# Designs tried in a protein design chat: miniprotein binders against q9bqp7. Part 52

Target 1, 240 residues: q9bqp7
Amino acid sequence: VPQNWFPIFNPERSDKPNASDPSVPLKIPLQRNVIPSVTRVLQQTMTKQQVFLLERWKQRMILELGEDGFKEYTSNVFLQGKRFHEALESILSPQETLKERDENLLKSGYIESVQHILKDVSGVRALESAVQHETLNYIGLLDCVAEYQGKLCVIDWKTSEKPKPFIQSTFDNPLQVVAYMGAMNHDTNYSFQVQCGLIVVAYKDGSPAHPHFMDAELCSQYWTKWLLRLEEYTEKKKNQ

## First folded at step 24 (miniprotein)

Design wn8
Fold by ESMFold2, fold request of step 25:
Structure wn8 (fold): chain B 240 residues (1-240), chain A 103 residues (1-103)
Amino acid sequence: as target 1 above (240 residues)
Amino acid sequence: SERIKRLEELAKEILRLVEELRKITDDPYVLMLLDRAELLAEFALDAAKRGDLEEAEQMLKWAIEYLEWAVEEVKKLGVSPEEIERLIRKLEEAIRELEELLK
């Protein structure tokens, strides 16, 4: 149980957004900041056991691909994730600024993988937008806020080349979503709040993506785990 | 022991180098590599304080590898070449210290 509990939802904020232009999703710029990001908190609170597993896997890959081959592989995976997020932002935005590049961005198995999910997505409120939790003092860059099957969600897009579940990775995906949700709900740049989450795991081969819906109750449960990770991070950095 | 203190000081130097590189660029790929180097250096510092010299040395080796990788990537970006050369020299000193400790 976290030592310093804080609610994920803001009771002082309207459950309904102020009227906003739905044809122009919010895109709050991420400002360079001393406070930690969600992804940094999660990365810096990995267990030593998870780090050893990652390093063992890295060595096996280096034996297979060579050191330079592994670096190229890693760079390509990172680039594919970046291109995937850029493509989704383009698909979900009003089409004016990226028309010349849309076909290049759309050419990937990951985009094919999510097509059936995108049919259920509407009412986009935010894309690639910064969030800050004013009280807990952390920031993030959320992927998307939109309705999924009629429910307003913080949506997180994930890429996967293989369905190899790491138990830590499964835990961290929901933590990332709820951390963004909690920050958005306490960020003065946003006039509304969101109570549901969606994790979409897309596959390189174009196989149908897996949606993982998180209702408000489930989000609250994962919020507690996020608070523990944030406490762990804060205590570790205070003792540096 | 003196070996423990040298491992602790090497871990702290790696952490300083990570912070200096963060000041040069905000490239997400470089930052990912730096975050990995940082965590490994912190684990190494903790291991050295517990007297687990083998763990500390392994963690430092891995941290330095990520730091070398990060420097390589920053060179590709072409930003702050004078500062990068200074940091390369500091990194080479850290590598020499680790090689001496591994003997």
Scores: ipSAE 0.783, ipTM 0.907, lowest interface PAE 0.8, mean pLDDT 86
Fold by OpenDDE base, fold request of step 25:
Structure wn8 (fold): chain B 240 residues (1-240), chain A 103 residues (1-103)
Amino acid sequence: as target 1 above (240 residues)
Amino acid sequence: SERIKRLEELAKEILRLVEELRKITDDPYVLMLLDRAELLAEFALDAAKRGDLEEAEQMLKWAIEYLEWAVEEVKKLGVSPEEIERLIRKLEEAIRELEELLK
């Protein structure tokens, strides 16, 4: 059990979006502060066993691709992810804010992969927007807040070259989603709360993306795990 | 032992270099590499304190590899050439120290 328990949901906020919510998605800039990001917390609290597995994988890939080949591969994976997020932001943004859609960003297997998911996405409330949890002292940049099949969700978009049909195959992504939810639900810049999460795994070959829906119960379970990771990080940094 | 102390000092030096690089870049890709270097250096420091020299050495090797990679990427971004050159010199010293410890 976390020592510093904090609720994921804010009882002072209504689950119903206020009719006064702006039609334009929120885009709060990330402030560069001494406050750790969700990503940093998760990266810094990886187990030694997880790190060993990753380094062994890296070594195998270097044997196959060479050192420069592996660096190029990793850079390309990162760039493809970035371009995918930029394309999604462009697609989900209101038409008036659509600067000239770089048509080249839209011509990807990943964008093709998510088309069936995008059909069920509506009511976009935030895109690439910063969240801060003042009490728990962490920040993050969430990809999207929107309705998926009529349920308001924090949506996290992921790219993969391999099928990930199960949420367990997404590693720490569920923790990232609930961390963003918990921060947003207690961030004064947001007038509403979210009770659901969605992880979308897009595929390079254009095969249908896998949606991993997280209901309020599953979010609460992962929230407890997130709090434990955050405590581990906090203790680690106090001892340095 | 003297070897344990040297491994601990090397791990601390890598952590300092990571902190210096974090001040000059906000590139998410570089920050990911730096996070990995930091974690590995911390594991190395803990291993050294426990007297597990083999684990400490392996973790330091991996930490330095990520730090070298991060420096290369920052250099490509054209960020603070003079500061990067200073950091490269410090990194080269750290590599030499590791090589000496592995003999």
Scores: ipSAE 0.796, ipTM 0.910, lowest interface PAE 0.6, mean pLDDT 92
Fold by OpenDDE base, fold request of step 25:
Structure wn8 (fold): chain B 240 residues (1-240), chain A 103 residues (1-103)
Amino acid sequence: as target 1 above (240 residues)
Amino acid sequence: SERIKRLEELAKEILRLVEELRKITDDPYVLMLLDRAELLAEFALDAAKRGDLEEAEQMLKWAIEYLEWAVEEVKKLGVSPEEIERLIRKLEEAIRELEELLK
């Protein structure tokens, strides 16, 4: 059980955004701060066993690709992810944002993969927007807040070369989603609350993306796990 | 053991280098590499404190590899060339120390 319990949901916020649909999604810039990001917390609290598995995988990949080939592969994976997020931001942004749709960004297997999910996405409230949890002292950059099948969700877009048909196969992504949700629900820059999460795994070959919907109950379960990771991180940094 | 102490000090040096690099870049890719280096150096430090020299050495080797990679990426970004050169020198010293410890 977390020592520093904090609720994921804010009882002071209504589930109904009272405010008129902001014509423009929120985009709060991430400020450089000493406050740890969600990503940092998760990366710094990986188990030794997880690290060993990753390093063994790395060694196998280096044997196959060479060292430079592995570096290039890793860089390309990162770049593909970045471009995918940029493309999604462009798609989900109001048309009046004259960002010249780089047509090249839209011509990806990942974008093709998510088309069926995008049909169920509406009411975009935030895109690439920073969240801060002041009390728990962490920050993050969420990908999207929108309605998925009529339910307001924190949406996290992921790229994969391998099928991830189960939420359990998404590693720490559920923790990331609930961390963003919990921060947003208590961030004063946001006037509304989110109770659901969605992880979308897009595939390079254009095969249909896997949506992993997280209801309020599942979010609460992962929130407890997130709090434990955050406490582990906090304790680790106090002892340094 | 003198060897344990040297491994601990090397792990601490890597952690310092990571922190210095973190101050000069906010590039998410570099930060990912730095986070991995940091975690590995921390595991190395803990292993050294437990007297597990083999684990400490392995973790330090991996930490340094990620740190080298991070430095290479920061160089490509063109961030603070003079500061990067200083950090490269410190990293080279850390590599030499590890090589000596592995003999």
Scores: ipSAE 0.791, ipTM 0.908, lowest interface PAE 0.6, mean pLDDT 91
Fold by ESMFold2, look of step 24:
Structure wn8 (fold): chain B 240 residues (1-240), chain A 103 residues (1-103)
Amino acid sequence: as target 1 above (240 residues)
Amino acid sequence: SERIKRLEELAKEILRLVEELRKITDDPYVLMLLDRAELLAEFALDAAKRGDLEEAEQMLKWAIEYLEWAVEEVKKLGVSPEEIERLIRKLEEAIRELEELLK
């Protein structure tokens, strides 16, 4: 159990957007700062066992592709994820029609993969928006806040290549969602809170994406695990 | 014991180089590579302090590989070329120290 517990939900906030909220989705800019991001905390709290497994996998990939081929593969996977998030922001933004969309971004298997999920998404409140937890001292960039099947969610979009669905540290995806949720719920840039999460795994070949819904109880369970990872990070860094 | 001290100092130098590269760029891909190099260098430092020379050497080798990769990516970004050259020279010295330790 974490030594310094902090609640994920803010009892002083409604889970429904205020009537005075802006009519367009929030997009708070991410600012450079000295406090860690969610992704840095998760990367820096990997166990030695996880690191050895990752390096073994890396060596097998280098055997198959060569070193340069592996670096290109890794770079392309990273770029595909970036382009997917950019495309989804464009699709979900009501003001994007005033700007020419990048047609190449919209033509991908990943976008086809999520179409059935997007039909259940409405009431978009935030897109690619920064969050900060002032008390716990971490930041993040959440993908989307919107209703999914009537529930306001922090939504996280993930890509996967179907022929090679090798996913490392998949359990960290729920930790990212709840970390963003907890930060948003205590960030003064936001006037409301969110109690549910959604992880959507999209596939390169266009196969139907898999949604993973997280209700408030499940979010609270993962929040405890996130607090432990954040505590590990903080303790490790005070000796530096 | 003296070899342990050299491994500890090499791990600390790698950590310094990681921090210098973080000052040059906020590119998410480079930062991911630097995070991996940092974690491996920290594991190497802990292994050296425990006297596990084989683990420390392996972790340093992997950390340097990620740091070299990060430098390659920063060069592609075209930012701060004189600072990058300075860091490349320091990285080459770190590689030479590791090669000497592996003998």
Scores: ipSAE 0.754, ipTM 0.895, lowest interface PAE 0.9, mean pLDDT 86
Fold by ESMFold2, fold request of step 25:
Structure wn8 (fold): chain B 240 residues (1-240), chain A 103 residues (1-103)
Amino acid sequence: as target 1 above (240 residues)
Amino acid sequence: SERIKRLEELAKEILRLVEELRKITDDPYVLMLLDRAELLAEFALDAAKRGDLEEAEQMLKWAIEYLEWAVEEVKKLGVSPEEIERLIRKLEEAIRELEELLK
């Protein structure tokens, strides 16, 4: 149990759209500051066991690919993820014409993989938008807030070909979703709240992506785990 | 005891180098590598304070590998080349200290 519990939902806010809400997705710029990001909190609170597993996997990959081969592999995985998110932002943004650059971004197995999910996505409220929890003092950059099959969700897009020890870091993805949710629900830049989450796992070969829906109850369970991770981070950094 | 103190000081130097590199770039890939180096250096510092020399040395080795990797990536960005060369020299000193400790 966290020592400084805080609710994930804001009773002063509705999860339903207002007529006065903007008709284009919000994109609050992320600014460099001293408060930690969600991803930094999660990375810095990995257990020693998780770190040893990651390093063991890394050494096996280096034996297979060589050091330079492993670095190239890691760089390519990172780039593929970045391009995937850029492509999804472009697809979901209100725009009149695709550019040639955008055309190349749209050519990937990952994009093909999510097509059936995108057909169920509507009412996009935010894309690649900064969130800040003003009380708990953390920030993040959420991927998407939109309706999925009629439910307003914080949506996180995930590629599946990431390294296996990174799967453990990706297993923190529910924590990442609820951290963004809690921050958004208490961020004055947003007039609404969201109570559901969706993790979409896309595949390089274009196979149909897997959606993982998180209802409000499941989000609350993961929120408690997020608060513990944030407390661990804060305690660690307090001692400098 | 002397070896423990040297391991502690090396971990602290690595942490300082991580922070200096954060000041010269916001590149997400570099920041990811720096976050990994930081966590490993913090684990090394904790291990050294507990007297676990083997764990501290292993964690420092991994932290330095990530820091070297981050420096390579910053060089590709072409930002602050004179500052990055200064940090490279400091990193080379840290590597020599670790090699001496492993003897």
Scores: ipSAE 0.793, ipTM 0.911, lowest interface PAE 0.7, mean pLDDT 86

Design wn8
Fold by OpenDDE base, fold request of step 25:
Structure wn8 (fold): chain B 240 residues (1-240), chain A 103 residues (1-103)
Amino acid sequence: as target 1 above (240 residues)
Amino acid sequence: SERIKRLEELAKEILRLVEELRKITDDPYVLMLLDRAELLAEFALDAAKRGDLEEAEQMLKWAIEYLEWAVEEVKKLGVSPEEIERLIRKLEEAIRELEELLK
């Protein structure tokens, strides 16, 4: 049990859209702060076993591609992920900001992969928006808050070259989603609450993306795990 | 052991270099590399304190590789050329120290 237990859900907030829900998705900028990001907390609390597996994978890839080839591969993977998020933000934004949708951004296999998921996405409330949990002292940038199949969700978009048919195959992504949910639900910049999460794994070849829906119960279970990771991070930084 | 102490000091130096690089960039890709270097250096420090010299050395090697990569990426971004040159010199010293410890 976490020593510093805090609820994921805010009893003072309603799940009902207030009539004042802006027609435009929220986009709160991430402030440069001494406050750790969700990503930083998760990266800094990886287990030694996880690190060994990653480094062994890296060494195998370097043997195959060379050092420069591996650096190029990693850079390309990162860039493809970035472009995918930019394309999704453009698609989900109601403002046809006539910035010429770089039609090239929309011609990716990843965008093709998520088309069937996008059909079930509506009521976009936030896109690339910062969240802060003041009490637990962490920040994050969430990808999307929208209705998926009529349920308001924090949606996290992921790219993969390998099938991830099970939520367990998404590593720390469920923790990231619930961390964003918990922060948003207690961030004063947001007037609403989210009780569900959605991880969407998009594929480069355009094969149908895998949606991993997280109900309120599953979110609560992962929230406990997130709190433990946050405590581990906090203890680690106190001892430095 | 003098060797343990040297490994601990090298791990601390890598952690200092990571922190200095974090001050000059907010690039998410570089920050990812720095997070990996930091974690590996921390594992190295813990291994050294336990007397596991082989693990400490391996973790330091991997930490330095990520730190070198991060420096290369920051250099491509054109951020603070003088500060980058200073950090490169410190990194080269850390590499030399590791090479000496591995002999």
Scores: ipSAE 0.790, ipTM 0.908, lowest interface PAE 0.6, mean pLDDT 91

Design wn9
Fold by ESMFold2, fold request of step 25:
Structure wn9 (fold): chain B 240 residues (1-240), chain A 103 residues (1-103)
Amino acid sequence: as target 1 above (240 residues)
Amino acid sequence: SERIKRLEELAKEILRLVEELRKITDDPYVLYLLDRAELLAQFALDAAKRGDLEEAEQMLKWAIEYLEWAVEEVKKLGVSPEEIERLIRKLEEAIRELEELLK
């Protein structure tokens, strides 16, 4: 149980957008500052056991690919993730014209993988948008806020190359979603809130993506775990 | 012992280098490598304070490898070449110190 509990939902805020909100998706710029990001908090609160497991996995990969080969593999994973997120932002943007769309960006197995999910996505309210929790003092960059099957969700898109998933990031994905949700719900740049989450796992070979829906109760459960990770991070920095 | 103090100071220097490199870029791939180096250097510092020389040395080796990797990636980005050269010189000093400690 966290020592300094804080609610994930804002009782003073509706889940409906204000009429004065922009008609295009919000894209709040991520600002450089000293406030830790969600991903930094999660990375810096890994246990020593988790770190040893990851280093063992890294050594196995280096044995197979060589050191330079593993570095190129890792670089390509980040590049493919970047391209995937850029493509989704382009697809989901109502203001992008056909003439400005990068056609090669849209041609990938990952984009094919999510087509069934995209048919159920509507009412996009934010894309690649910064969130900040002023009270808890953390920042993040959420992928998407939109309706999925009629429910407003913080949506996190992730890539997977079977059979080589990044196990650590997968276990922390629900924590990322709720951390972004809690920050957004208390960020003055947003006039509405979100109570549901969606994690979409896309596959390089174009196989149908798996959606993982998180209702408000599940989000609240993961929020408690996020608060513990944030508390651990804060204590580490206080004791330095 | 003097070896424990040298391992502690090396861990602190790695942490300083990580912070300096963060000021050069916000590229997510580089930041990932820096986060790994930071955590490993912190584990090394903790191990040195406990007198666990073998763990501290292993953690520092891994931290330096991630930091070298991060420098290589920042060079590919083409930003701040003069600052990168300065950081490379400091990193080379850190590598030499670790090599002397492993003897």
Scores: ipSAE 0.750, ipTM 0.895, lowest interface PAE 0.9, mean pLDDT 85
Fold by OpenDDE base, fold request of step 25:
Order: sequence, then structure tokens, then C-alpha cells
Structure wn9 (fold): chain B 240 residues (1-240), chain A 103 residues (1-103)
Amino acid sequence: as target 1 above (240 residues)
Amino acid sequence: SERIKRLEELAKEILRLVEELRKITDDPYVLYLLDRAELLAQFALDAAKRGDLEEAEQMLKWAIEYLEWAVEEVKKLGVSPEEIERLIRKLEEAIRELEELLK
């Protein structure tokens, strides 16, 4: 059990859209500060075993591709991810935003992969928006808050070259989602609450993306795990 | 004990370099590389404190590899050329120290 327990859900907030919810999705900029990001907390609290497996994989890939080839591969993975998020932001943004949709961004297997999920996405409330949990002292940049099949969700978009048919195959992504939920639910910049999460794994070949829906119960379970990771991070930083 | 101390100091130096690089960039890819370097350097420091020199050396080797990549990427971004040159010199010193420890 976490020593510093905090609820994921805010009892003072309603799940109902206030009639005053702007027609335009929220986009709060991420402020550069000393507060750790969700990503940093998760990266710094990986187990030695997880790191060892990743480094072994890296060494294998370097043997196959060469060092420069592996650097290029890794850089390309990040670039593809970035372009995919930019394309999704463009798709999910209201059409009145004059940013000329770079049609080239829309021509990807990843975008094709998520088309069936996008059909079930509506009521976009936030896109690429910063969240802060003041009490627990962490920040994050969430991809999307929208209704998925009529349920308001924090949506996290992921790219993969390998099938991830199970939520367990998404590693720390469930922790990231609930961390964003918990922060948003207690961030004063947001007037509403989210009780569900959605991880969407998009594939490069355009094969149908895997949606991993997280109900309120599953979110609560992962929230406990997130709190433990955050405590571990805090303890590590005190000892440095 | 001297070898342990040198490994600990090298791990701390890598952590300092990571922190300096983190101040000059917000690039997500660079931050990823820096997070890996930081974690590995911390594991190395912990291993050295336990007297596990083999683990410490391996973790430092991996940490330095990520740090080298991070420096290269920051250089490509054109961020603070003078500061990057200073950091490169410090990194080269850290590499030399590791090479001496691995003999």
C-alpha cells in the first residue's frame, strides 16, 4: 500500500460535461519546471531486470544493424511517433483551426490502423494538454481527452511494429494513463473528471489498431501501482 | 576500495553531465536518452556501493553510450555550441576514466 495515498477520482467534480465546456479542445502548454513528468518518473523507476532486457535487445540490434543503423532506427521510431501524434491532433482538432492539414502526415499506416477507433471517438475536450498534480507533485502532457463509445476517456496513442493484443503487453502505458487521469481530475485548469482510460496501439502496416479500454476499477488498480512508482522516484531523489 | 571509489565518482560525474544536458534541451528523444543514462549511472553507483564491480562497470559502459548519443543529438539541434563543447570534453574524460578502470 502506498504511504502517501491519494484518490484518483475527485468527489467534487462531475463526469457530466458542463454546458460551458468550450467547443474547442483544451490545449494547456507544458511549463518547464523542476517538477518531474510522468514519463520521467516511469523511466527512472524501471527495474534492473527491465533495463537489462532492454540493453540486451539494444546490443542485439546493434549487432544486426550496426551502431549507426541502430541510432537511425531509434531516431526514426521517435520521429514516426511524433508525426503520428501530430496527425491525430490535426484530425481531432476542430476544422476551423486554419492549420493547413499537411496531407502528407495523414498518409501513414498508423493513421490507417486507427481509423476504426476514430469512428468511436467524439466529444474531444483536450488535445496535447498539460496536466499537473499539485499535491503529488508531478506533471504530464496527455494526448487526448474524448468520449470513446460514449465514455469520457484519457486516450493515449501508441505506435508499435509488433502486435500488442493485451494491455499487459503495453508495459507502463496503463500507469501513464492513470497518472494523467489522476492529475487532470485534480488540476484546477480542468472543470470535469475522467473515470476511464484508453490505450490505442497503432500499427505501421495499417492493420487494425488494438484498443485497450480501462474502466474505473482497472484505473484504480493501476493508480495504486502508479503511486508506488512515484514514491520510489521520490525516495531515489532524496538519496541522491 | 580505491576501485570502488573511482567507480562511484565516475557514476556521479555521469549524473552531473546528464543534469547539465537536461538544462539545455527539452527534446523528447534526447530526454529519453538522458533518462536511460541517469538510471544506468544510478544502478552503477548502487552496485559500486555493494562491491559489485562487474555490474557497476557494465552499467557505466551502458550509461556512457546513452550519454554520447544524447550529446550527439543535442549537437545536431544546434543548442549552445560552447556548452556542448565543454560537455564533450567532460564526457571524453569520463570515457578515459572508464577505460582505465576496465584494464
Scores: ipSAE 0.805, ipTM 0.911, lowest interface PAE 0.6, mean pLDDT 91
Fold by OpenDDE base, look of step 24:
Structure wn9 (fold): chain B 240 residues (1-240), chain A 103 residues (1-103)
Amino acid sequence: as target 1 above (240 residues)
Amino acid sequence: SERIKRLEELAKEILRLVEELRKITDDPYVLYLLDRAELLAQFALDAAKRGDLEEAEQMLKWAIEYLEWAVEEVKKLGVSPEEIERLIRKLEEAIRELEELLK
């Protein structure tokens, strides 16, 4: 059990989305501060065993691709991810706020992959928006808050070259989603609450993306794991 | 042992370099590389404190590789060339120190 328990859901916020579809999604800028990001917490609390597995994988890839080839591969993974998020932000933004859609960003296998998911996405409330949990002292940048199949979700978009048909294959992504949910639910910049999460794994070849829906119960289970990771991070930083 | 102390000092230096690089960039890819370097350097420090020199050396080697990679990416971003040059010199010193310890 976490020593510093904090609820994922805020009892003071109504679960009912106020019926006014915000005409414009929220986009709160991430502030540079000493507060750790969700990503930093997760990266710094990886186990030694996980690190060894990753480094062994890296070494195998370097043997296959060469060192420069592996660097290029990794750089391209990040670039493709960035472009995918930019394209999604453009797609999900209201038409009036659409900067000139770079048509080239929309012509990707990843965008094709998520088309069936986008049909079920509506009521976009936030895009690329910062969240802060003041009490637990962490920040994050969430990809999207929208309704998926009529349920308000924090949506996290991921790119993959390999099929990830199971939520367990998404590693720490469920922890990231619930960390954003918990922060948003207690961030004063947001007037609403989310109870669900969605991880969408998009594929480069345009094959149908895998949606991993997280109901309130599953979110609560991962929230406990997130709190433990945050405590581990906090303890590690006190000992430095 | 003197070797343990030197490994600990090197691990701490890598951690300092990571912290300095974090001040000059917010690029998510660079931050990812820096997070890996930091984690590995911390594991190295812990290994050195336990007297596991082999693990400490391996972790330091991997940490330095990520730092070198991070510096290369920061250069591509065109961020603070003068500050990067200073950090590169410190990294080169750290590499030389590690090479000496592996001998």
Scores: ipSAE 0.804, ipTM 0.906, lowest interface PAE 0.6, mean pLDDT 91
Fold by OpenDDE base, fold request of step 25:
Structure wn9 (fold): chain B 240 residues (1-240), chain A 103 residues (1-103)
Amino acid sequence: as target 1 above (240 residues)
Amino acid sequence: SERIKRLEELAKEILRLVEELRKITDDPYVLYLLDRAELLAQFALDAAKRGDLEEAEQMLKWAIEYLEWAVEEVKKLGVSPEEIERLIRKLEEAIRELEELLK
């Protein structure tokens, strides 16, 4: 059990969207500060065993691709992820933000992969928006808040070259989603609450993406795990 | 032992270099590399304190590899060339220290 328990849901906020919610998605800029990001917390609290497995994988890949080949591969993974998020932001943004849709960003297997998911996405409330949890002292940049099949969700978009048909195969992604939910639900910049999460795994070959829906109960279970990771991070930083 | 102290100091130096690089970039990919370097350097420091020299050395080797990679990526971004040159010199010193410890 976490020592510093905090609820994921805010009892002072209505689960019903206020009719006064702006028609334009929120985009709060991430401020660089001394507060750790969700990503940093998760990266710094990886187990030694997990790190050993990853480093052994890296070494095998370097033997296969060469050092420069592996560097290029890794750089391309990050670049493809970035471009995918930029394309999704462009797709989900209101038409009035006629930033010239770089048509080249839309011509990807990842965008093709998510088309069937995008059909079920509506009511976009936030895109690439910063969240802060003042009490728990962490920040993050969430990808999207929207309705998926009529349920308001924090949506996290992921790219993969390998099938991830099960939520367990998404590693720490469920923790990231609930961390964003918990922060948003207690961030004064947001007037509404989210009770559901959605992880979408998009594939490079254009094969149908896997949606991993997280109901309120599953979110609460992962929230407990997130709090434990955050406590571990906090303790590590006090001892440094 | 003297070797333990040197491993601890090297781990602390890597942590300092990571913090310096974090001040000059917000690139998510570079930050990922720096997070790996930091985690590995911390594991190395903990291993050294326990007297596990083999683990400490392995973790430091991996930490330095990520730090070198981060520096290369920051250089490609064209961020703070003078500061990068200073950091490269410090990194080269850290590499030399590791090489001496691995003899």
Scores: ipSAE 0.806, ipTM 0.912, lowest interface PAE 0.6, mean pLDDT 91
Fold by OpenDDE base, last read:
Structure wn9 (fold): chain B 240 residues (1-240), chain A 103 residues (1-103)
Amino acid sequence: as target 1 above (240 residues)
Amino acid sequence: SERIKRLEELAKEILRLVEELRKITDDPYVLYLLDRAELLAQFALDAAKRGDLEEAEQMLKWAIEYLEWAVEEVKKLGVSPEEIERLIRKLEEAIRELEELLK
């Protein structure tokens, strides 16, 4: 059990999305602060076993691709991810901002992969928007808050070259989603609450993306795990 | 042992270099590399404190690899040329120290 328990959901906020479809999605800039990001917390709290597995994988990839080839591969993974997020932001943004759509960004297998998911996405409330949890002292940049199949979700978009048909295959992504949810639900910049999460794994080959829907119960379960990771991070930083 | 102390100091130096690099860039890719370097250096430090020299050495090798990679990427970004040159020199010293420890 986390020592510093905090609720993921804010009882002071109505679960009902206020009927005012915001005409424009929120885009709060991420402030450069000493406050750790969700990503940093998760990266710094990886287990030794996880690290060993990753480094062994890296070494295998270096043997296959060479060092420079692996560097290029990794750089390309990041670049593809960035471009994918930029494309999604462009797609999900109101039509007036669409005039500057780099058509080249839309011509990706990842964008093709998510088309069936995008059909079920509506009511976009936030895009690439910063969240801060003041009490728990972490920040993040969430990808999207929108309705998925009529349920308001924090949506996290991921790229993968490998199928991830199960939420467990998404590693710490569920923790990231609930961390963003918990922060948003307690961030004063947001007037609404989210109770659901969605991880969308897009594939480079354009194969149908896997949606991993997280209901309120599953979010609560992962929230407990997130709190434990945050505590571990905090403890590690105190001992440094 | 002297070797343990040197490994600990090297791990701490890597951590310092990571922190210095974090001050000069917010590039998500570089930050990822720095996070890996930091985590590995911390594991190395912990291993050294436990007297697990083999683990410490392995973790330091991996940490330095990520740190070198991060420095290369920061250099490509053209961020703070004077500062990055200083960091490169420190990193080269750290690499030499590791090489000596691995003999």
Scores: ipSAE 0.804, ipTM 0.911, lowest interface PAE 0.6, mean pLDDT 91

